# VHH binders against Uncharacterized protein DDB_G0275255: the designs that were tried, part 5

Target 1, 266 residues: Uncharacterized protein DDB_G0275255, of Dictyostelium discoideum (Social amoeba) (q8t2u0)
Amino acid sequence: SSILKANFYYKVDWENVQCFVPPCPKYTIQKLNTNEKSQKILDFIFPNGLNKTTLLGDESKTLIVLGTTQPSSKFPNNATDFLVTRVYKSLPLGNKQTSTDKYYMFGDNGTRCKTSPCPNIVAALLNVHSQEIINTISQPYEKNVGFLDSVWLSSKNIRSDDFGLIGQGTIKNGVISISNSFIYLPDPPIKCPELPLLKCVEGNSMTYSRDENRCLVSPRCTKFGVCTLSIPLCNKGYRLVSFPSTELNGCPKFFCDPEFVNKTHK
Short names: E, the ipSAE of ESMFold2; O, the ipSAE of OpenDDE; V2, 0.75 times the mean of E and O plus 0.25 times the DockQ between their complexes.

## First folded at step 1 (VHH)

Design f2 (framework vhh_6fv0_2; at its last look DockQ between E and O 0.01; V2 from the best seeds 0.00; counts 0 for: pae E 20.6 > 2, unsure alone 62.5 < 65, placed apart)
Fold by OpenDDE, look of step 2:
Structure f2 (fold): chain B 266 residues (1-266), chain A 124 residues (1-124)
Amino acid sequence: as target 1 above (266 residues)
Amino acid sequence: QVQLQESGGGLVQPGGSLRLSCAASGFTFSSYDMYWVRQAPEKGLEWVSTISTGGGYTYYKDSVKGRFTVSRDNAKNTLYLQMNSLKPEDAAQYYCAKWGEYTLYDSSGPLDYRGQGTQVTVSS
């Protein structure tokens, strides 16, 4: 057919299917915000830069994919593959899903207010040409995840580019209560810039700031101050990262980053 | 880089047993389904067995069901194939194999990665 198929958002699930002769369809996809039947998928075709094996597993029910189905060239011949355009991964330690949860992406509607609340956010219902204006996004991760980079997460909520997160939740009275957030992969979508090596004078060390992409920036020579010896422990699904911080007078600043995002520094 | 190294092959009499091992490195072993394939003289590569990432699911070629057992130790990055009641038709070069990160294949094609293999010979 000469007609191009539209891309839609799907939730991925594992079927644990037994095969007579591998491979056989192991996955199902469910079109978001619809009651359409799930479809069996033999294989996903991912874009460059993503690790298929890492993303797809028998316990992995945390993926949302944007793309389209196509006939598989694999055996069996009547199988279906999924051509992936975008991948999103769930942040660990969200809240429990409710029956009224839907999937949204968020944008700025251009509204500006002098006082709060301000209905300046557009919640776009995925796969549906429907939008709702809201004034606040309430997410559980700041509460549930210790040492989470809130700047990083917040920067992903409302974006003008294609790298915004997907929010699963319910809207009530202008507030969306997020149960689960899905991060666009790879993260960051653009590789962090290389930093120069500074030669600091004696007693000073190289320190950094961290930007909204979790990249180290603005290297400086800073006099090393007195630091605490406390090292935090990250929640399950998160890894501890640290860097010598300009803000902390050369002391290490700690964050717990999701394990599935790319490391941006040591 | 991905490395797979098979061992444990040898010469056995019909009805004998062998245990094949595959040492894996260069990738997260526990994240991959693993496969045993074999190639007999003047024959193409054929699938023998599959084991899922966690070992919870195993699959076998019909002709080896009940005789072969696939297992894995993810802590040791090792895949195993216990072969019992060996038959002359089981004689082949045996390979452990995995798919690549981006898999495009047909049923007749080889898996993306496999070792150099280990030879199993069953005397007549």
Scores: ipSAE 0.006, ipTM 0.235, lowest interface PAE 11.1, mean pLDDT 86
Fold by ESMFold2, look of step 2:
Structure f2 (fold): chain B 266 residues (1-266), chain A 124 residues (1-124)
Amino acid sequence: as target 1 above (266 residues)
Amino acid sequence: QVQLQESGGGLVQPGGSLRLSCAASGFTFSSYDMYWVRQAPEKGLEWVSTISTGGGYTYYKDSVKGRFTVSRDNAKNTLYLQMNSLKPEDAAQYYCAKWGEYTLYDSSGPLDYRGQGTQVTVSS
């Protein structure tokens, strides 16, 4: 009969190995923050709205999945499928994992301080009922990735909803040093608001700012400015985006967004 | 109808030993990681130990590591906690729990600890 199954966070791995005797599972899952042996998975069942080309095959090695196992639809006695509730994907160009790294989500514990350091962050260890109070999250990406949207990334560090990042890192002296951050998919989790079609007087063009969800906001007519032609090149795994910026007097502002997140503007 | 029933508590001297048991029914016991938690008067709930579904992996709060041993018998639907070298700080009501659906930040966790618990008292 139908028994409520527990959900856990797992790191996904994949091996493209020839298999001639069905069932032929090519994926494995490893429960985060545990020493449990990996379990073979035949198929993943993903929620609607995900870009599956970034989730299958070799790309699955960058994933953390939340969910539970179930008997395979094809081989119910001999194979296991994974029913996915949430997917997280690592940002390219993190630092190399260390042997002391663990996987956390972060929350606000309500503490407010007049001075630093302020121990106001809960670092919750995934899958294991344990937490630690810290004061600082140290991300590698501001240094490693040119033109990263730092407001967007910072907005993912500490959240009360399901859309925060998972941080892989080591805690020492109240500071977590993140080696890799895993972004909840889809991003943005909620579609950007529609923008009005606005006609500007001659000599002006429609300009914007970009909010913490990478959405264009605050449409405004701005007089044309003098712009340079310096167009940045993004690191591998990131795509160049631009928009006419109010702050830059209508000149393009550039970001390098992860290729695996949804586009939010043209 | 999930049911958890703890037993094996009692009064011991410092340095003594107790073995707690938890009888489980109403769910597929072998499919769930199992937990021990405790609550002392004037204190909140505190995680003590975790054991994986097959029993191959065990995890402990730092203050009990090396003194407590969690185990399970999936054929008998029973969880155990062997408690050695007991200290006054270990005195509490002990509960077994199963992991429910994990939520994002709740360090109290979605643990289901619906049993009556068993009292452990450490005194002279």
Scores: ipSAE 0.000, ipTM 0.151, lowest interface PAE 20.6, mean pLDDT 83
Fold by ESMFold2-Fast, scan of step 1:
Order: sequence, then C-alpha cells, then structure tokens
Structure f2 (fold): chain B 266 residues (1-266), chain A 124 residues (1-124)
Amino acid sequence: as target 1 above (266 residues)
Amino acid sequence: QVQLQESGGGLVQPGGSLRLSCAASGFTFSSYDMYWVRQAPEKGLEWVSTISTGGGYTYYKDSVKGRFTVSRDNAKNTLYLQMNSLKPEDAAQYYCAKWGEYTLYDSSGPLDYRGQGTQVTVSS
C-alpha cells in the first residue's frame, strides 16, 4: 500500500567529448547492479549543502548518486537532467578503484550472539530486490591507509540512519570483502557542536577526544606531558589533521582524513 | 595575523651552544603556551619543548632534557631556546609555534602558526 519512489543508485562517469550542436551532455550514469545501457546527462541538480563545482567534472567519476532523471530545463525535448537525492564519494585507496564488484548497503537485522561470527548484518544489493545475511565486513582501508580514523570508518558500515556508506565488494561464506567504499556526503552528516569554553590553570592545556563523526568531544584540562611523536605524511587523497589529545597528555593526536570531507573545527 | 620569526641558528661544533629566539606578533603572546619543534633533513617534524603561558611549567623531549632550556619574556613577546652540549643529531631547522586554545590543528598540524625557522648545523 505504500508507494515506492522512482529513485535509483547510479555510478557517474564523465568524458570531455567534442560536441558541435547543443545540448552537449558530458556525463553518463550507469544504474548500479544492472546491465542497463548508460544514459547521457546534461546537468545534475544537487540538494543544498553540496559544492557542485568540487563534485563534478573529472571528479564525478568517483561519485554514486541516488535520484531520478527528468527533462532538461534548458533543452526539455532533447536532453536529460538528473535530480539528485543523495551523493556518495569513493574513499581513496591508490589505484584499486576500478572494481567490477556489486554494490551493497548494510543494516542490522537485530540478531545478537554471545560469540563471533554472528550473522547479524543484512547486505542489500542496491537497485534490486535482493539481500543476503552476512556476519563480517572486511575493508582494506585501515590496513592500507596510514593514520585513518578507523572509529569514523567503522561507524558508517551499519547505521540506524541513511547516512551510512555504500560498499562495493564480493560476498563469500558470510563475509563481504570490500574493494571500494563510498562515503555519504556531506560528512559529517550533522555539523559538530561548538566546543564549550573552559579555562585551564597555568601548566594545563585544553584537551579532547574524537567521536565517530570526527567531532572533538569531552573537553578537559590536562597537564601537558612529554611528546615523542613525529608528524606523519598522509596518503594521496588525505589531509593531515590533529588535536590536543586527552589520551596523549595534551600532545597532538594525528589523523589522515579524506580531503573531500568537511572540516569539523578550526 | 599571527607572525613568528625565529633567529639565532648557525654552525657549531659538537659540544657547542646556541641560543634561539622567536619574536611573536599579531596575538596576545602572554595568553598562549608556546613550543619548539624541529625538522632534520629528510625526516619528519619532532616536538622539542613546550612552555606554559607564564613560564612556570616546561616540558622537553627526552633526548634534549638537561641540555636544552626553554624560556620566555612576555614583556618582549619573545620565546627562547638555550641549547647546550649540542650533538650531531640536534642538527635541524628549528621552528617556534603557538599552542591553540579551544582550537584544533588542521592541514599542517600544530604548524599552522609556525614561523620560517632557523637552521642549526652541528659539524666538526
């Protein structure tokens, strides 16, 4: 009795081809998990809060969009636009972004176990009426990306909201091996709260912990300790961030965050 | 606009001494903890020392403790690092930097407010 929206998930591609007579669509969309022919798109209509300039062009090849097609506003009988409902961007992992694996979203099925492995995850194939119960999501990022915030990444696999990630991968014996993950944008999905003002006595500095949304939390005054850490270099596609850490006696804790995610504080 | 200008580096023999200075402007110097960091050729940045707002509390990297002394003159907006018994492994570009209150470091980490640096070379 409930009606389904006509929105589907598509992988975006872009090619700067020569075109002599408008309309000149430079984008194509391919419906995920199907063998449907690619469709040419003239323009994308993004929801508020997303930067169209940084997402489109050659960078559009890293995008998955949820939405529907509509006639072009400029060329209604000759071209197609895409009305975007959600955007997901590929998390960089060197040159391994050309996988042909299927695309999934993950949910909690409510099963609770005393021992692992526990078959508590639903892996739903995008765009098709198919799902499989799995027990483990194996991702390549924490092993191959130095200083990645693993609490942030793992929190996105199974969420009660729609702000999770899309996983491209292969399922075998209840385990999905992820080849690429696509992060819901904007990230964080909800803006971090402002940090409260605390005054520390001399010899103590304000320190923080980081939550799963990359927000600084639990401010406290900590006596500054000896710092023995060298400042790391981040992998391509990642930027260095740091904060005075409660766990490190006020010394900076370093993370390499994806360049495409929003800054949380400064 | 935060400005930090380091000086006092140079070439010394092992066992020698140097005194580095950092002139600060563009912020209320007396309200911030300050620190010294260094970068040796083809190596990452290392913390060397930290000093509290009033100079009452100082902290040092283990390998420099007892040889280096950090101090500050809030009336002159100047930070100092007295380096004694210098070793070849102390050779590096030295930077002073501001410790941020209620702020995190982004992009360059705690180096967002560092100066141009001063070079220390230890050679016989």
Scores: ipSAE 0.044, ipTM 0.529, lowest interface PAE 6.9, mean pLDDT 82
ESMFold2 (binder alone), look of step 2: mean pLDDT 77; pTM 0.782

Design f3 (framework vhh_6fv0_2)
Fold by ESMFold2-Fast, scan of step 1:
Structure f3 (fold): chain B 266 residues (1-266), chain A 124 residues (1-124)
Amino acid sequence: as target 1 above (266 residues)
Amino acid sequence: QVQLQESGGGLVQPGGSLRLSCAASGFTFDSYAMYWVRQAPEKGLEWVSTISWSGSSTYYKDSVKGRFTVSRDNAKNTLYLQMNSLKPEDAAQYYCATRYSRGLYYPTSGHDYRGQGTQVTVSS
């Protein structure tokens, strides 16, 4: 077998520079949680299923990538390419999301408690061999982003699979205060199951619940009652989604999903 | 340098027992949850068991529950898997692992580590 180069986590930056003679690298990567000098990158080689055009350009400043450098295929002696293994995208929080906080991934240490606080979370620093036990992840999104799917977001903090988010934040007294979260792409990582066709009796309509992956599940026939419809205006970077809900009177439920995540229905 | 060294594998008959060990070095062992995963020749990597950093909580794959027991000795930086009532389906290369999340181990995820493994064969 071949010995493979180690992968590391990097923050991506992008700058439109004037260049007359190729190669013209427009991207820069900075290794997370280190003081290493940033490196210029000519091109990123993405895994199948990710749209390179959508991820690069102005939006590249919101990306974290896991991967390794390699010589450029076009300019092997003069430029460097980046082979991407995973991509994470910043969840929008407002006009300015600049933070100097450290970057972490979270795991379940298996501890189960009868009462709170429970020291059941491992917060591991990316790129360095350092971690600590915490009891609480405090995130700013549910308070500051209207109609955010909180079940979806909280499910991303600690997962039994490898699709957990990266949290940028500060730890004090066993609590991490998140300044920015970065979502694994693609989301959802697996396509939602096809919805069954359900025939309802006259006067009833099909209604659904939403799971942690933003998939519509548990179809039911519900008799509609009186609904007061208040259509939310989503924050910048979020799109309005709605579906007939199995909740009170069968009234539609609204969420503001990030624009960069895949649509889960149709 | 994170290093994991598995041992204790071998050949046993169906219904037999084996005790696997994993010696850990290069990291703060008593701060990490530890995992046992296995890979049979014709299958992918399978999660088998998890133990919390303190040893207070343990979790098992349904097919091994009641037959396998995971434990750890934090003073010796050692993880154990006691395997009883072994079945032919348990034959695999067994690895210990540590990572930021529970479940499947993926060797390219950055924070994930596993050792060289120890072979378990169940045959008459």
Scores: ipSAE 0.000, ipTM 0.156, lowest interface PAE 16.0, mean pLDDT 79

Design f4 (framework vhh_6fv0_2)
Fold by ESMFold2-Fast, scan of step 1:
Structure f4 (fold): chain B 266 residues (1-266), chain A 124 residues (1-124)
Amino acid sequence: as target 1 above (266 residues)
Amino acid sequence: QVQLQESGGGLVQPGGSLRLSCAASGFTFSYYAMYWVRQAPEKGLEWVSTISSDSGTTYYKDSVKGRFTVSRDNAKNTLYLQMNSLKPEDAAQYYCAKDLGYTEVYWSDSFDYRGQGTQVTVSS
C-alpha cells in the first residue's frame, strides 16, 4: 500500500528462553525514550550488507534498530517480525554500560560564534518530536579507550543527516554528558578507495594519512626513520590497526578500531 | 491525498483557554503519531506536542507542560489540543502534522502538514 506505517528506534534485547511450543520468539524490542512496554519479535529482516547472525548474537543488547513491525511470514496470526531500516551498535567502554539516560541524534544548526561556548548543535530526542540546542558534546571514549581514532568518532556526532551516531546521555546547561554512543552500520558506509601503486626508491617507505572514515589516503614516499614506538594493547572490543604514517616520519601509526566495523579493504 | 484542517483558534486574554481541532483525511489516521507545531511571525516552526497512534504516549515542549493537553479520537480522525493558562508567547499560527514514519534527522523534516493552520492571538 502507499500508506506507510511509522518507523521508530528500538533497543534490541535477547534472552535464553525455554520454549516447547512454536512460535518461540527470543528477542524483545523496547521503544526508545518511551514508557511503552517491550514487544516480542520472532525474526528481523535486515538490509543487504549487514551480518544478521553476528548482530543478533549475544551482543544484541548493544543494538538499536530503526524500523517497523509486521506479521510473521511463517506465523502471521501468532508472531511478529521486524523490518529493519537502520542499525546502530554500541561502542564498548570496558565496564558494563547500563544507563537510563535519553537517546539523541545530533546535527549542526548553522550557528557560528567567535567565542565559546557556541550554541551550534541540535540534540534531537529520538521517537519524540522534541529537540534542544546545545553547545558541547562530552563523551567518555577518548579518555577511557586507548588509541581510539578521535577524528573518526567526532565526525559521527555532527553528521546525523549523513552517517549518524546515537548518543545516550544527560543534558545540563547546554552540555550533553554521554554515557553510551551507538555507531551507524555499516562503517565505513562506502568501501575505501583503492590506493595507487607507488614504488619508493631504496631507503624510503610508502606512508599514508587516515581520513574520517578510517580509510588510508594520501600515499607518499618518506625516508626511513628510527622508530622507538611500542606496540599497544587494545581495550576489549577493539582491534589493533597499524600503518606507516606521514605524520610519524616512517614509524607506524596505531589505532584501536571497534571489532564490529566492516573492514573489506587492506 | 493527505488533508489536515485545523480550527478553534481565536483571540484570548492572558490566562484564557482555547481548544484546537485537526480534522484528518486521506490516510489511516490511527496508524500514525501526530504533532502540534506553531509559528510566530518572526520565528521558525516550533514543536509543541506529540501523541502516539494509540494515545498511550504524549510529549510536550517544556514551556507548555501542565498547561496544554493533546488528545485524539481515532474513530473520528480528529486530533485536539486543549490550551489553558495561555501566555503572550503562545501567540502563533498552529498546525497539526502527520508523522512521516521516520525520525532520523532534524525534527522539522520528519512530519507532513497540509492546511492553513489556525491562528491564536493572546492580548490583554
Scores: ipSAE 0.000, ipTM 0.135, lowest interface PAE 17.8, mean pLDDT 77

Design f5 (framework vhh_6fv0_2)
Fold by ESMFold2-Fast, scan of step 1:
Structure f5 (fold): chain B 266 residues (1-266), chain A 121 residues (1-121)
Amino acid sequence: as target 1 above (266 residues)
Amino acid sequence: QVQLQESGGGLVQPGGSLRLSCAASGFTFSEYWMYWVRQAPEKGLEWVSTISGSGGDTYYKDSVKGRFTVSRDNAKNTLYLQMNSLKPEDAAQYYCARLDYSTYDFGSQYRGQGTQVTVSS
């Protein structure tokens, strides 16, 4: 008998069924990139720091989970629970998926080129022992989403740690066309560092830069410049965030962050 | 082989009370969830109530909440349904069933003839 079970990636779906006799499993998981049958899930066991009630329910159709199935504690022979190791949530306003889409994670293969295109990206097909070398990741979000933090999103495409995004898309001629990206949760993966308390002289205000984790960094005392009062509107599923920007001479810099990511520094 | 025998049905007036019993044999009763299901004439089976093996968790159809109470005595291998404030809509043949983990099909989970509940003025 094996003590250890392998972790696999699954897409979570919601099935509206009549509940006549509890327990009534309302969730379905599908193992990514495989032809295995969908499985009913009675309950999910989430890691600490994630709100299961908020992530599941009608919003469950936007989730990918990494983990293992296990027998239900209440119905070990015929009901199945899912032990979650990682959670990923789809960014709103992707493109329509195609029948040729597959799910990938991306890495750097170490190749360095003087000219483009450069075949420096490995696209690893999730759940199967397969990979493909590509030169370009094409995302829909910079076009579809106004004021998206492109530094934040780009930092998640190729990572040296385990917190990279999952890309759903089709590869053609060394280019992946992403239909949907799934963000590792919680985001940011590590809580933003505490900022030192600065006291600015009269006439100056504290200003910041933003890092790739959406943290406010590099506080400085800056003389406030002349600012535009125009406030952008964010697309559905995104919330407006602003901070006094060092690069904009103290004027507010605006971003539209996904509503499901944690608010950064207080 | 699983055997379930229901009893305690009868004729009552609207607003009356009945206590149904289900005697179970052929399995380790305390390890299984049990439920009550009913069938009115010319209608399909309707789920009424479910109880966990320990008795710690109970569930009810919305229309019977506050009127019906499910309970069990694991030492006696017996399941009960206390029915208060009975309505004409409660008139049906009542069956107890063992929750078989392989299916939620009402037809495959009960045994015996059930017990008839009639509510008449």
Scores: ipSAE 0.000, ipTM 0.194, lowest interface PAE 14.5, mean pLDDT 82

Design f6 (framework vhh_6fv0_2)
Fold by ESMFold2-Fast, scan of step 1:
Order: sequence, then structure tokens, then C-alpha cells
Structure f6 (fold): chain B 266 residues (1-266), chain A 126 residues (1-126)
Amino acid sequence: as target 1 above (266 residues)
Amino acid sequence: QVQLQESGGGLVQPGGSLRLSCAASGFTFSNYDMYWVRQAPEKGLEWVSTIYSGGSSTYYKDSVKGRFTVSRDNAKNTLYLQMNSLKPEDAAQYYCAKDEFYSGSWYLGEDAFDIRGQGTQVTVSS
């Protein structure tokens, strides 16, 4: 007998069929990389700290969940609930198209090379126990999303701390071409460290750098330089953020962060 | 179809040794990271050890490091746990489990276990 059941990765979508008699499931799940029939889900049980209503909303088709099914607590013989272990949300890509590409997670295989290309990435197909060694992840976001934090996104492809992204794409000649990326939530996975309060000399102001978790770090007192400013407009699904940047001599540095990730600064 | 069969448990004195085995069938054993987990009476399931699909990397619960050694024989579809210097707190039902996602558990986050067998009982007492 089973004591702990295996979790699988599923794409979440809306159930659009008219329902006349309860239970009326509002969602469907489709097991990634398989031809298994979609299952209707009455309710999702999310991990603490995630806003289920916001994440499912009108854009529920943008979610991937790791978890397992269980009988509904309200309708145990007639409906199914889903126990969620992890949540990933689609990173908006301007004029988004539906992709039929396969879903992968990426790991570092430990290979270190002096020259490129270096076959140091494991691309593992979710749910089907197949993997391929690749050398490059090519993603569309830096080209198509203005002011995206590229250090943040790059850090999500392969992580030493197990929290990253799922990439949907096609592999050819050791390169995966990503059509959609799904970001592990919450992001950042842990709260940003508190910043020490610095008292700057008259004429200087506090400035910061940003780390790969979008946290403000390395506070410094800098004399502000001359700033030539134009305020960017963010693509749909992104919010404008800024901070006084050490590398720009105190002038604001702008980023467009996804609306679904946690705010790390004003 | 997927089957995991644990064996090798028994009663030993404190300081004794046991070697547990897990015979796997119904899947491509060499493609999966494998785990040993245990459950003591009235307690939850506890992770003990991980071994990567190729056998090149092993990890252990802090309280068993230096005493337990996990290994595998991919040609025989068998997982092993060598337990030395056994303590009363090691007494539990031991299970083997496969990861649903097999190519490197550490970069995937939380462990996912697929436990199918009845387990093997380890008792440590006089």
C-alpha cells in the first residue's frame, strides 16, 4: 500500500461547459507531456502564502501546478480536488501564442568547459522520465519585453536552490528555443534581506544595486550625477519599478517586473 | 505494474548492522533517483537517503551520516542501504521510493516519493 503518492505536473485551464447540477467543476488539468485525458477539478488546495483567487482568476490557463488529485471533501464520490505542492505562472510575452511544445526543467550537470558550446545543462522532460544534455537556452523575453530584469530571468533557468522555472520549447542541435517560461512562485522564494540604515553626508544620497532575486542590495552613499531621464512604458502584464542606482551615479534605474511576482521595493 | 519490494530488516542489538535491499520492476530503474524513507510508530514519514540515477551522488539525513551507505546496482534493478552502528532511534519501517522526476532531485526542490512496497521492519533492542 502507498503511504506517499507521486506528484505530477499539470497545466490548469478553465472548464467552459455549462453545468446544471452540482458539483460544478470550474477547472481542468492536463498532465504535461502526456496524452492522458484532461481531468475536471472542483477545488485546488494551495500552499500557504499564495493567493489562489488571484492566480486562478481569468488567466488560470497560465498556471502549471505540481501535485496530486484527491476525492473532493464536499463530494467525495462525484468530484475531485487537487492538492498543490508547487505553482508556476506563465511569464507574459506581448502577443502570446498557444504553443504545443514540450515542457522541461533544467539542471546543471556539473560539467565545466574552457570553450563554448559547453554541454552542461540537463533538460528534463516533465512527467515522462526522459532527459537530454543541451548547451544553450534561447528565450524570447529579453528581445520582446522592454526593461525586463535579465539577470533575474537568467538566474531562473538553472538554480542551485531548486527554485526556478519551467521552460516550454523545442530542442534542436543542443539548443532549446523557449516559447513560454513559467516562473516558480512565490518570487522571490524568500523575503529580501533588510537593508541597513545609512546616514549620508550632506550632498550624498543612498543608492543600491539589484540582485538576481530583484532585491535591493549593497547600499552606498553616492553624490548624485546628472540624470537624463525618460520614463519607460511597460508591456502588458508588467509593472514599472525603479530605484536610485549606484551604477548610474544615483539616477533611477528602471525595470518592468511581472505583475504576479512579489514587490521587493517601491 | 511498477513494483518496489523491500527486504533485509530484522531485530539487531544496538551497535549492530543490517543491509536493506529494494528490488524494483515495471520501470527503467537506471533512469530514476531513488530514496530510502522510514516511518517509526506513531510518527510521520522521514527521509533517510538519496542516490542519483547514475549512483554518482549520495545524500543522507544528518543523524545517519557516517553510519549508513546507500548504493545501487542498475544491472540488477536493486537499491541497497547498508546500516552500521544502529541506534534505538533507527527502529522503523523502511521503504524505498522513486522520484517522479529522475535526473537530479536537488535542482527540482521538494522530494516527491512514489512508495509502492510494504517496507521492511528494523527493530533495535536487546
Scores: ipSAE 0.000, ipTM 0.154, lowest interface PAE 12.2, mean pLDDT 80

Design f7 (framework vhh_6fv0_2)
Fold by ESMFold2-Fast, scan of step 1:
Structure f7 (fold): chain B 266 residues (1-266), chain A 123 residues (1-123)
Amino acid sequence: as target 1 above (266 residues)
Amino acid sequence: QVQLQESGGGLVQPGGSLRLSCAASGFTFSTYEMYWVRQAPEKGLEWVSTISYSGGSTYYKDSVKGRFTVSRDNAKNTLYLQMNSLKPEDAAQYYCAKGPEYIDFWSGYSDYRGQGTQVTVSS
């Protein structure tokens, strides 16, 4: 049987060393928010529904995993495997990290205020079991990424479930300045409903809104207006998506979604 | 491994004061948010107070605000609740609780709580 330890959050990195004699670990893990020495990992055992081949490799440096180490099944006396319980992937185009950055998850403490700033956010420091109250989450992505779905991203900052993002950043005076956000995978966590067949009268077409899971919702029949919008180009790491928008009288609304998240509609 | 031991409860007259203590061991006390919760006869657990890991932030149930003060001594691994102007409605078994692990972050308090200390307020 495997030697199992408590689950912790780890940053994944590449083992940049040439190896001619097995076992040849390709990865290292570093426990978040700690000074523990990095560990070499031969293989990761991922949850069902996640393709470890697409997530590892050159993009492994963008991953945070929750899990525990165990002896390698192939080389039990000479190598270590990692049993993964959760996976998070960094959004492209964050800001440069600082030496004071730590890794957090966020929650709502129930406090309600009439004026800002309101100390209503719990920032939980990962792995060290410590929390503090903050009033504001400042993130770089609306500034750095054109056509980002801000409703989607904002929905992941503070959640009542465990599907929230991990924020890497520094807290000063009740404000966290995030350098990088890591998205819980798979995203969306639940498959979007199939789109209904169009049953609109001639001259009208079905239009939609987008929810926080990037699903097309609230179908309505509208007569399309004149569209004057140019097609945008997405930043590296993001793909263009569009749909006939109810708020734009059927004209396409554009978003740049991360390439690593699942497509919601064909 | 995690151990929490409450003390300081007793019988008090309305308007009186009590100071509860909670001795913690088996975890790094200084890195956890801590809670005081209470359970009156035939009622569920009720949150009373929260204190941050550093002691810099404190929160209270509306009905105890201004009467109760939570504090901690991280060097002694001890949590305190100073209760003033006690009312019959404050009579309950009082428990300290360790803050949640990240995988159950939204629970508000962990499954780790002590045996409790009984507070009785006569008439």
Scores: ipSAE 0.000, ipTM 0.142, lowest interface PAE 15.8, mean pLDDT 81

Design f8 (framework vhh_6fv0_2)
Fold by ESMFold2-Fast, scan of step 1:
Structure f8 (fold): chain B 266 residues (1-266), chain A 123 residues (1-123)
Amino acid sequence: as target 1 above (266 residues)
Amino acid sequence: QVQLQESGGGLVQPGGSLRLSCAASGFTFSDYGMYWVRQAPEKGLEWVSTISSSGYSTYYKDSVKGRFTVSRDNAKNTLYLQMNSLKPEDAAQYYCTRDYEGLIYTGSDWDYRGQGTQVTVSS
């Protein structure tokens, strides 16, 4: 019998340094919320469905990984690989300074209130088995990223399933001020359900709403109104998406989705 | 305390099938994501599959996708791995391990204490 290594959360870093004699580990991992020394990593073994090429290299600095180390399969006495269980990717926020804030995950403590503030959120420090109760999660993305799907983002703060985000931030007076959010990948975790095909009468066209997973839902036949619109410009790291919106009488509704999340509609 | 007991391994010929089971006790099984890992002779630990606490999400190593299916029965506190079309490269000691507590996985101090179950693929 043997004991398996525990899974911990790590921030990934990399340096593009010339290396002439293998093994040449270019990555480092730092255990979140701890003062443990960084470890050099030669390779990452990712779960199926994640694109290694788009996640590693320059993009690896935006990653948090949950997992454990193991000896390199190619250099077992000289290098270490990392077996990945989960991946989270930083949501872009313009020209941002690197934050030294602590990393948290959030859960519902079961408290239900009829008045505010309601201390119903557990903010758990990753890796260190410490937590505190808070009443509010304040994130910077809605005010700083134009056309971001706020229903999508807010749905990830506290979930009843496994697809919550990691928040880096500072807690004061029961409020966490988020400096960085890291999104669980892949997103959405399950492909959007197929929409029923509606046969609309002449003069009407199908329109949709969007759910918290960025999926088109609730198809309806709508008579289109006159649209007066400007096409938005998305912040760096975001792509423009649109769909005929039921709430806008068939006129396009625009969102700027992160480039690293999966497309949910054309 | 946490106990995990794997079973269902054995000797099969290439192309054969096995169903592994992991009986869990000492914790609320339905609150934790679970995963299967394996270790072949003279090789490191290799992740095979993950299943969320609800069973809603499953993930697989590329080399086993389409051949292996992970599932769970929260009423029976049991995790399963159905392995079809087994290849010699699948021969290993298989272990199940606990992932997280509800929505919050904060890391753990080596929660797993299991013996594993041996899978051998040869004629």
Scores: ipSAE 0.013, ipTM 0.290, lowest interface PAE 8.4, mean pLDDT 82

